# VH-VL binders against Glutamine--fructose-6-phosphate aminotransferase [isomerizing] (glmS): the designs that were tried, part 18

Target 1, 141 residues: Glutamine--fructose-6-phosphate aminotransferase [isomerizing] (glmS), of Sulfurisphaera tokodaii (f9vpa4r286to426)
Amino acid sequence: VIEEIKNAERVIVIGAGTSYHAGLYFSIELNRLGINSLPVIASEYYNVRSKKGDLVFAISQSGETIDVLQGIRMMRNSGAKIISLTNVIESAIARESDYKIYMRAGPEIGVAATKTFTTQLASILFILSVLKKENLKKMEK
Key: E = the ipSAE of ESMFold2; O = the ipSAE of OpenDDE; V2 = 0.75 times the mean of E and O plus 0.25 times the DockQ between their complexes.

## First folded at step 9 (VH-VL; framework fv_zimberelimab)

Design r6 (from q2 with heavy chain L105Y; at its last look DockQ between E and O 0.04; V2 from the best seeds 0.00; counts 0 for: pae E 17.1 > 2, placed apart)
Fold by ESMFold2, look of step 9:
Structure r6 (fold): chain C 141 residues (1-141), chain A 123 residues (1-123), chain B 110 residues (1-110)
Amino acid sequence: as target 1 above (141 residues)
Amino acid sequence: QLQLQESGPGLVKPSETLTLTCTVSGGSISSSSYYWVWIRQPPGKGLEWIGSISYSGRTYYNPSLKSRVTVSVDTSKNQFSLKLNSVAATDTALYYCARTFYGDYYRSAFDIWGQGTLVTVSS
Amino acid sequence: QSALTQPASVSGSPGQSITISCTGTSSDVGSYNLVSWYQQHPGKAPELMIYEVSNRPSGVSDRFSGSKSGNTASLTISGLQAEDEADYYCSSYTSDSTWVFGGGTKLTVL
């Protein structure tokens, strides 16, 4: 997964609601690392023109967010590769992704989605930390 | 040690296309850890980044030159090239090829430079 | 689209320390720790002296150090020696995925 992010011409990060905000943070940090990234609100997926070389990072706790699923289908049809970050093994979004990352947040309960958001951020921070560590290793070689 | 060497014409007429080649020796251009770079320096002036390319062909260009510049890579020859269209007197410069390091997309610095080749646009 | 501002020249006597500034914007020097410094002697190619603000490549004297505060990066050369006389350029990555250089600083060792 890390190699795909590094090699992508552009990382499109798509999510809805709190997943969009987690994705926005990821996109900002990717750009700061020198990785071209575009955050996308899932309901606006049809305004995004993707192509081969793009990597789509789809964030959906359930893996069934309809606008995200429709967005990754359109972008994959245009040649993009898909990485999903979901909590549900073999959800629709995960099944249709080229690469899959699973959160271990458990079922969402209660009125506040705080547990889901913090788990998404933790997963994103882990990915970012691996990206930063790999760069440090290469500089020391 | 890895070496970079520019080659190409030293004299180009206005409105023609400048083509330069950089040959990589003592290492492989196919490494995903590097971008290969063109930088120029007009006589008595500072450095200007022209563009960069990965071994897989991903490019970035200086916006001021983007309409006239093409950078390409030939991994089988261990070379990368610069084409600059419609040259003018202001394109007279010492042209360097260089390498950037810090991973494929975490650009850091230009750690290895060629010796440079002077290109004069006559007229 | 940003250019980095360096003083046109600086001078110092042997054994002294000098500092060369490199001022950019919040979209380059201020946003990234991807500032590098190059030394260029007359008739020679530039040589990397400092990368990622403050790191020295192997073989570069520890008399060379780098730092950054806000939108300004600095190269400091301590124990100035005659061979340090050269042109010095800073460079930074930008938020539009490009590289920019400073205009260069001529260091004269008196």
Scores: ipSAE 0.000, ipTM 0.511, lowest interface PAE 17.1, mean pLDDT 82
Fold by OpenDDE, look of step 9:
Structure r6 (fold): chain C 141 residues (1-141), chain A 123 residues (1-123), chain B 110 residues (1-110)
Amino acid sequence: as target 1 above (141 residues)
Amino acid sequence: QLQLQESGPGLVKPSETLTLTCTVSGGSISSSSYYWVWIRQPPGKGLEWIGSISYSGRTYYNPSLKSRVTVSVDTSKNQFSLKLNSVAATDTALYYCARTFYGDYYRSAFDIWGQGTLVTVSS
Amino acid sequence: QSALTQPASVSGSPGQSITISCTGTSSDVGSYNLVSWYQQHPGKAPELMIYEVSNRPSGVSDRFSGSKSGNTASLTISGLQAEDEADYYCSSYTSDSTWVFGGGTKLTVL
């Protein structure tokens, strides 16, 4: 996962609702690290033009978000690799991803997805911490 | 609270165009979380999905009706509409407008329905 | 667009549990956890009872539950009540980015 992010020409972070907000944060932090990243609202996936070399980071609690699923399908068809962060093992989005990350937040029933958002951020922060560590190592060499 | 209300003529002649409008109240049609849906039910029969439209105008149609159906959205009026061309007796049905969540925090299903409006196709 | 397959009718006595099946294909029910169930009383609009296979909206009785195995989803109603008498429809998202309904099941409470 880390190597894919590091080697991507562009990281497209796609999500809906609360997941999009998590993705927005991730995208901003990636750009701060010098990794070209574009946040995408899932409902507007069709406005994004992806290509080989792009990496799609899909965030969906349920793993069944229709626009996210359609988005990653479209982008995959253009040659992009797919990493997903979901809360449900073997969800549709997970099954159609090259790499699967599970947030292990337990079932989210409420409309206010506070716990899943928190776990999304935790996962993202962990990824970012690894990327930052790698970046520091590169600077020391 | 968000409510949907169908409106349009209750009678349409064969070969003419059926036009219905769904008025959304208690919320904005421009939310990126929603798709707006038309569903119909012939008298005494089951439900049939007609089509959906997003706030941005992206549409999906039932393949069996695609050639005759147009769904549109008017954000200024907080409405979305259905046009069905070349109607026949088989298009006689109770027509519902509904809302679908496509977001991650709202589950994908038809959670809000209008009361439905009966459209009869007759000479 | 072919409808999902439901039994035309089911019946049960008050207090019993009944199950309504909804059989689709690998392109809809089998591919997505996006099956929903709707209850429709005569002269009324359908009401969402189950979404995403097994989740209940707020206000829906816990007597209603949903499950899925393979290409078949199921709605179970426990502790059957007279007010449960209605038509029930399943629905699923499809690989063609469309929605499909089942043919409907008439539930009679004896």
Scores: ipSAE 0.391, ipTM 0.825, lowest interface PAE 1.4, mean pLDDT 92
ESMFold2 (binder alone), look of step 9: mean pLDDT 90; pTM 0.934

## First folded at step 10 (VH-VL; framework fv_zimberelimab)

Design v1 (from r2 with heavy chain S52Y; at its last look DockQ between E and O 0.72; V2 from the best seeds 0.00; counts 0 for: pae E 7.1 > 2)
Fold by OpenDDE, look of step 10:
Structure v1 (fold): chain C 141 residues (1-141), chain A 123 residues (1-123), chain B 110 residues (1-110)
Amino acid sequence: as target 1 above (141 residues)
Amino acid sequence: QLQLQESGPGLVKPSETLTLTCTVSGGSISSSSYYWVWIRQPPGKGLEWIGYISYSGRTYYNPSLKSRVTVSVDTSKNQFSLKLNSVAATDTALYYCARTFYGDLYGSAFDIWGQGTLVTVSS
Amino acid sequence: QSALTQPASVSGSPGQSITISCTGTSSDVGSYNLVSWYQQHPGKAPELMIYKVSNRPSGVSDRFSGSKSGNTASLTISGLQAEDEADYYCSSYTSDSTWVFGGGTKLTVL
């Protein structure tokens, strides 16, 4: 996962609702690290033109968000690789991803997905921490 | 509270075009979280999904009806419409408009329905 | 579109539990956790009872539960009550970005 992010020409972070906001944060932090990243609201996936070399980071609690699923399918068809962050094992989005990350937040039953949003951020922060560490190593060489 | 209401002619002649409108109240049709759906139910029979449209105009239709169906949206009126061409007796049904939630909540489900409007195809 | 397969009718006595099956294919029920169930009383519009296989909207009784195994989804109604008598429809998202309904099940409370 980390290598894919590092080697990507662009990281497209796609999500809906609170997942999009988590993705927005992730995208901003990636750009701060010098990694070209574009946040995408899932409902607007059709406005994004992806290509080979792009990496799609899909965030969906259920792993069944239709716009996210349609988005990653379109982007995959253009040659992009797919990493998913979901809360449900073997969900549709997970199964259609090259790399699968599971939040393990337990079932989300509330309208306000605060639990899963927190776990999404935790996962994103962990990934960012690893990326930062790798960047530091590179600077030391 | 968001509400849907169907409107249109209750009687259509065979081979003519059926046009129905769904008026959305209590919320904006331009919400990016929802798609707007048409469903019908022939008298005494089950539900049949017709098609949907997003606020941006992206559409999907039932393959069996695709050649005859057009769904459109009018954001200025906060309405979306159904056109069904070349109607026959088999198109006689109670027609519902509904909302589909594309987010994690209520994913792919029709959570809000209109009361339905009966359309009879008869000469 | 091929409709999802439901039993034409089911019946039960008050207080009993009944289950309604909804069988689809690998292109719909089997591939997505996007099965929903609807209750329809005579002369009324359908009402969403279950979404995403097993989730209840607010206001829906906890007597209603949903599950899925393979290509078959199930609606279980526990503690059957007279008001539960209605038609029930399942629905699923499909691989071609459409939706399909089941044929419907008439539930009779004896």
Scores: ipSAE 0.696, ipTM 0.893, lowest interface PAE 0.8, mean pLDDT 93
Fold by ESMFold2, look of step 10:
Structure v1 (fold): chain C 141 residues (1-141), chain A 123 residues (1-123), chain B 110 residues (1-110)
Amino acid sequence: as target 1 above (141 residues)
Amino acid sequence: QLQLQESGPGLVKPSETLTLTCTVSGGSISSSSYYWVWIRQPPGKGLEWIGYISYSGRTYYNPSLKSRVTVSVDTSKNQFSLKLNSVAATDTALYYCARTFYGDLYGSAFDIWGQGTLVTVSS
Amino acid sequence: QSALTQPASVSGSPGQSITISCTGTSSDVGSYNLVSWYQQHPGKAPELMIYKVSNRPSGVSDRFSGSKSGNTASLTISGLQAEDEADYYCSSYTSDSTWVFGGGTKLTVL
């Protein structure tokens, strides 16, 4: 997955609600690393034109967030590759993704989403840490 | 606290255009997390999804009605509307406006409904 | 008929558990965890009872539960009470990016 992120012409990060905020953080840090990135609120997916060379990073804990699903369908049909970050194996979003990252969160109980956001951030921080290590190695050469 | 209220004519002649408006109160139609929905129920029958619209104007329609239906939104008036062309007796129904609220905490379901307005198509 | 198949009616006595089925296809109920259930009392608008197959909105009694297996979703009402007498509709997202409803089930409390 790291190589797909590094080699993308643009990383479009799509999510709804708290997943959007996790994606916004990811997109900001990607841009700081020199990786072109655009954060997208899932309900506004139709305002974004995608193309071949774009990589879509879709964040949905349930893997069933409709606006995310509709967004990745549109962007894939325009030539983009899809990475999903979900907590449900074989969810709709995961099944329709080219690459799949699964969060290792426990069950979500009630309306509280604190564990969901923390798990999303942990996954994002791990990806960023690997990207940062590779960036430092490149500078040393 | 958010409420939806349908308004429009109760009686429409065959071949005319039905126009209904849904007014949103106690909340904003401009939320990017919601779609605004029209659903109808013929007398003694089940529910039929008509279509939905976002606050920015993106529409999705039931294929069986697509040629006759237009849904629009007016964010400045906090309203969305339904136009159904060339009505017939089969279009007689209770018409509901509704909201779809979704995200990982809640499913994509119709969580707030208007009270409904009866539209009769008759000569 | 409707895109989702429900029994036309079910009945039960107070205190019993009853189950209402909602059968679709692999293109809707079978592929998505986006099934919802609505209760409609006579002369009233539908009210959301279950979303995302098995979740209850705030204020809905825990006597209402949902599940699915394969292409069939189920609404179960335990401890049946007189006020549960109503029409019940299921709904599902489809592969065509649309929503469909079941034909409805009339629940009679005997």
Scores: ipSAE 0.049, ipTM 0.662, lowest interface PAE 7.1, mean pLDDT 83
ESMFold2 (binder alone), look of step 10: mean pLDDT 89; pTM 0.924

Design v2 (from r2 with heavy chain S52W; at its last look DockQ between E and O 0.59; V2 from the best seeds 0.00; counts 0 for: pae E 6.6 > 2)
Fold by OpenDDE, look of step 10:
Structure v2 (fold): chain C 141 residues (1-141), chain A 123 residues (1-123), chain B 110 residues (1-110)
Amino acid sequence: as target 1 above (141 residues)
Amino acid sequence: QLQLQESGPGLVKPSETLTLTCTVSGGSISSSSYYWVWIRQPPGKGLEWIGWISYSGRTYYNPSLKSRVTVSVDTSKNQFSLKLNSVAATDTALYYCARTFYGDLYGSAFDIWGQGTLVTVSS
Amino acid sequence: QSALTQPASVSGSPGQSITISCTGTSSDVGSYNLVSWYQQHPGKAPELMIYKVSNRPSGVSDRFSGSKSGNTASLTISGLQAEDEADYYCSSYTSDSTWVFGGGTKLTVL
């Protein structure tokens, strides 16, 4: 996962609702690390033109968000690789991903999806921490 | 509270075009969280999905009807419409408009329905 | 578009539990957790009872529950009541970005 993010020409972070906001944060932090990233609202996936070399980071609590699923399919067809962050094992989005990350937040029944959002951020922060460490190592060389 | 209401002619002649409109009230059709759906039910039979459209105009149709169906959105009127060309007796049905939520909560289901409008195809 | 397969009818006595099956394919029920169930009383529009296989909308009785195994989804109604007598339809998202309905099941409360 980390290598894919590092080697990507662009990281497209896609999500809907609360997951989009998590993705927005992730995208901003990636750009701060010098990694070209674009946040995408899932409902607007058709406005994004992806290409080979792009990496899609899909965030969906249920793993069944249709716009996210349709988005990653479109982007995959253009040659992009797919990493997913979902809360449900073997969900549709997970199964259609090259790399699967599970947030393990348990079932979400709240309208605000607070616990899943928190878990999404935790997962994203962990990924970012690893990326930062690797960047530091490069600077030392 | 969001409500849907179907409107259109109750009678259409064979080979003509059926046009129905669904008026959305109590909410905006331009919401990015929802898609707008047409479903029909022939008398005494089951439900058949016709197609859906996003607020931006993206559509998908039932493959069996694709060649004859057009769904459109009019954001200025807060309406979406169904056109079915070359109608036959088999197109006689109660036609429903509905809303589909694409989020995680209530996701991917028809959560709000109109009352339906009966369309009879007859000479 | 092929409809999902439901039994034509099911029946039960008040207080009993009944189950309605909905069988699809690997292109719909088997691939997505996007099965929904609808209740339709005579002369009324369908009402959403279950979404995403097992989730219940607000206002829907907890007597209604949903599950899925393989290509088959199931609706279970516990503590059957007279008002439960209705037609029930399942629906699923498909790999073609479309939706399909089941043929419907008439539930009779004896």
Scores: ipSAE 0.669, ipTM 0.887, lowest interface PAE 0.8, mean pLDDT 93
Fold by ESMFold2, look of step 10:
Structure v2 (fold): chain C 141 residues (1-141), chain A 123 residues (1-123), chain B 110 residues (1-110)
Amino acid sequence: as target 1 above (141 residues)
Amino acid sequence: QLQLQESGPGLVKPSETLTLTCTVSGGSISSSSYYWVWIRQPPGKGLEWIGWISYSGRTYYNPSLKSRVTVSVDTSKNQFSLKLNSVAATDTALYYCARTFYGDLYGSAFDIWGQGTLVTVSS
Amino acid sequence: QSALTQPASVSGSPGQSITISCTGTSSDVGSYNLVSWYQQHPGKAPELMIYKVSNRPSGVSDRFSGSKSGNTASLTISGLQAEDEADYYCSSYTSDSTWVFGGGTKLTVL
C-alpha cells in the first residue's frame, strides 16, 4: 500500500472526531514529505471534488463511521482508490476499500476513545516511517 | 449533566403542521461530535425513527415521512426542532429527541433521550 | 426501509438467562456493526443498554450482553431480576442511510 500513497496525485485523508485529528496530523506530515494531501472532516465530504488519481485514506477504528462510509462511496464512484485504517475486519468501511490496514487497538470500551486515538497515531507513525525511509533512498540515488 | 427536553403543543388539528423543539442543557448543541435525532412512539406501540441532523446541517429522514418532515438547528437558543406537515390521526405519538455518541463512535446509538412529549392529533 | 423482527414476548424465572433476538437483513444487521438495544420501563424513555452489537455503556450491568451472527443480533440477560421486566427494542443502521427499530419484545419475569 506504500506504493499507492507514493504514486497518488493527492492523498485525501478522511475521518470524524478524534480520527479526523489523527488524519490531520498524517496529512501535515505527508505534505512535509512532498506528497500532496488534503485532510477532510467526514461530515464535509461533499465539499471535496475527487477524481481518478486521488487516493482516499479513511480512518475509522470501528469501520462503521457513517460519514466516512458515505464519503468513500462518493469518492470511489469518482475514480479514487480507497485505503482504510480500521480495527475491525469485514466492517463496512473495510469491505468497501481497495486496501486495508488494521490497527492493533484492543477492543473498544465505552465512548472514552483515548486508546483508539493513540493506536491510530501509532499506525500513522509506522506508515510515515516507511515512507521516510523510501524517500531517503530516492534522494541518495 | 447534559439533558434534552421536548416542548410543543400537546394537541394539533388534522392537516396542520406540528412543530416541536428540543432544548439542550448542560452541554452545547454546536459540538461537531454529535448528531441530533427525533424518534416517536404511538401509544402502546413501538419506536419509529423520524430523522436526524448532523453537526454540518445535513439531514436524513425516514422515507415514509420524508415528504412531510423538516429538522433544523438553532445554535443561538441551543435547540433543534421538528416540523411535520399535514398531520393525521396516525401521527399521534409520544415524541422523543435524542443524541448520538461522540467521536469515532458517533452515529452508533442514541445515548441520551428526552422525557418525551405526547402529541395528539384530533379535530 | 427494512423492519427488524423481534419476538413479541419472552419470559423467564428469576436467576435464569434469557435471550431476545433481532432479525434484519443483509442491508442492515448483516452489513453494519451498528446494532443497539434499548430498555423501556412503563412511562419512561428508552435507555441504551448495548451499542455497536456488544458494547455496554457505563452504568449498565454486566448481566446484559449482546452478540450478532449473520442477519440476527441477540441481547442476553443473565441472572434475571424483577426490575428487568420491561420492553426491549433493537435498532440498526441501514444501507439507505437511515435507522430502524425492531417491533419490541415484552420481557416478563415470572
Scores: ipSAE 0.076, ipTM 0.692, lowest interface PAE 6.6, mean pLDDT 84
ESMFold2 (binder alone), look of step 10: mean pLDDT 89; pTM 0.920

Design v3 (from r2 with heavy chain S52H; at its last look DockQ between E and O 0.70; V2 from the best seeds 0.00; counts 0 for: pae E 7.2 > 2)
Fold by OpenDDE, look of step 11:
Structure v3 (fold): chain C 141 residues (1-141), chain A 123 residues (1-123), chain B 110 residues (1-110)
Amino acid sequence: as target 1 above (141 residues)
Amino acid sequence: QLQLQESGPGLVKPSETLTLTCTVSGGSISSSSYYWVWIRQPPGKGLEWIGHISYSGRTYYNPSLKSRVTVSVDTSKNQFSLKLNSVAATDTALYYCARTFYGDLYGSAFDIWGQGTLVTVSS
Amino acid sequence: QSALTQPASVSGSPGQSITISCTGTSSDVGSYNLVSWYQQHPGKAPELMIYKVSNRPSGVSDRFSGSKSGNTASLTISGLQAEDEADYYCSSYTSDSTWVFGGGTKLTVL
């Protein structure tokens, strides 16, 4: 996962609702690390032109978000690799991903997905911490 | 509280075009979180999904009806519509408009329904 | 578009538990956790009872539960009551980006 993020020409972070906001944060932090990243609202996935070399980071609690699923399918068809962050094991989005990351959060039942958002951020922060560490090592060489 | 209400002619002649409108109240049809859906139910029979449209205007239709169906949105009126061409007796049904949340919540289920409007195809 | 398969009718006595099956294919029920169930009383619009296989909307009795195994989803109604007598429909998202309904099941409370 980390190597894919590091080597991607562009990281497209896609999500809906609360997941999009988590993705927006992730995308901003990736850009701060010098990793080209584009946040995408899932409902507008069709406005993004992806290509080989792109990496899609899909965020969905249920792993069954329709626009996210349609988005990653479209982007995959263009040659992009897919990493998913979901809460449900073997969800549709997870199964259609090259790499699967699970939040390991309990069920989320509510419009305000605060628990899910927190776990999403925790996962994203962990990934970012590893990326930062790797970046520092690269600078020392 | 969002509400849906179907409107249109209750009687349509064979080969003509059925036009129905769903008026959305208590919320904006331009919400990015929902699909606006048409479903029908022939008398004494089951439910059939007709098609839906997103806020962005993207449409999906039942393959069996695709050639005859058009769903559209009028944001100025907070309405979406169904057009069914070349109707036949088999198109006689109670027509429902509904909402689908295509995000995580309610998982693409039809969570809000109109009361339905009966359309009879007869000469 | 092929409909999901439901039994035409089921019956039970008050207080009993009944289960309604909904069988699809690997292109719909088997591929997605997007099965929903609807209750329809005579002369009324359908009401959402279960979404995403096993989740209940607010206001729906906890007597209603859903599950899925393979290509078959199930609706279980525990503690059957007279008001549960209705038609029940399952629905699923499909690989063609469409939705399909089951044929419906008439539940009779004896």
Scores: ipSAE 0.707, ipTM 0.897, lowest interface PAE 0.8, mean pLDDT 93
Fold by ESMFold2, look of step 10:
Structure v3 (fold): chain C 141 residues (1-141), chain A 123 residues (1-123), chain B 110 residues (1-110)
Amino acid sequence: as target 1 above (141 residues)
Amino acid sequence: QLQLQESGPGLVKPSETLTLTCTVSGGSISSSSYYWVWIRQPPGKGLEWIGHISYSGRTYYNPSLKSRVTVSVDTSKNQFSLKLNSVAATDTALYYCARTFYGDLYGSAFDIWGQGTLVTVSS
Amino acid sequence: QSALTQPASVSGSPGQSITISCTGTSSDVGSYNLVSWYQQHPGKAPELMIYKVSNRPSGVSDRFSGSKSGNTASLTISGLQAEDEADYYCSSYTSDSTWVFGGGTKLTVL
């Protein structure tokens, strides 16, 4: 999945609620690394014009967030590739994505889950760490 | 404590337009997290989703009703409305307004309902 | 046709456990974990009992539980009480980005 992120013309990061905040952080760090990125509030997905060459990074713990699902459907139909970060295999968002990253989190207890945000952030930090290592290797040359 | 209250005529003539308004109290209609919903229930029958709208005006409609339905929002009045054109006897029903959330906070379900208002289509 | 199928009625005695089925298709119940259940007493608005297949909203008794397998979702009510007598509806999100409801099940507490 790292190669897709590095090669994308733009990385669109979509999420709702706490997932949006995790995605905002990811998008900010991607831009700092020189990777064009746009964070998107899932309920406002209509405001984003996507195209071939875009990579959509969809964050949904449950994999069933309707605003995210509708957003990735629209963007895939416009030619974008979809990476999902979810905690549920065979969820709708995971099934409809081209690439799947699964995070490990405890059970959701029906309240906004701080544990879920922590695992989302951990997954994002790992991805960023790999991207940063690739930058360091290029600087050594 | 958020509450929803339907208002509008109880009687509408065939071929005319039904207009209903839902007033939101105890909370704000301006939220990117919630959608504002119309659902109806014909006498003695089950529930039918009509459509819903976001605070920014984006609408989603039941395809079977889409040609006749308009849902709108008035953020300044904390209200949203249903307009159903060209009504017939089959549109007689108890009309509910409701709220749903398409994020991860609650399962995409209708968690708050109004009391319902009966609309009869008759000459 | 394409509507979610529920039994028309179900009955049980106080203290018993009963299950109400909700059968859809691979384009709704089978594809999404977005099944919800509503209780409706006569003359009242529906009340959300279960969302996302198996979650209970705050204030809903733990006697209510939900599950699904394949294209069929189930609502189970344990320890039946007289107040549970009502109509029950399931709903699901669909691949067409719509919502559908089941036809309803009348629960009678004997």
Scores: ipSAE 0.247, ipTM 0.740, lowest interface PAE 5.1, mean pLDDT 85
ESMFold2 (binder alone), look of step 10: mean pLDDT 89; pTM 0.922
OpenDDE, look of step 10: ipSAE 0.632; ipTM 0.882
ESMFold2, look of step 11: ipSAE 0.058; ipTM 0.683
ESMFold2 (binder alone), look of step 11: mean pLDDT 89; pTM 0.910

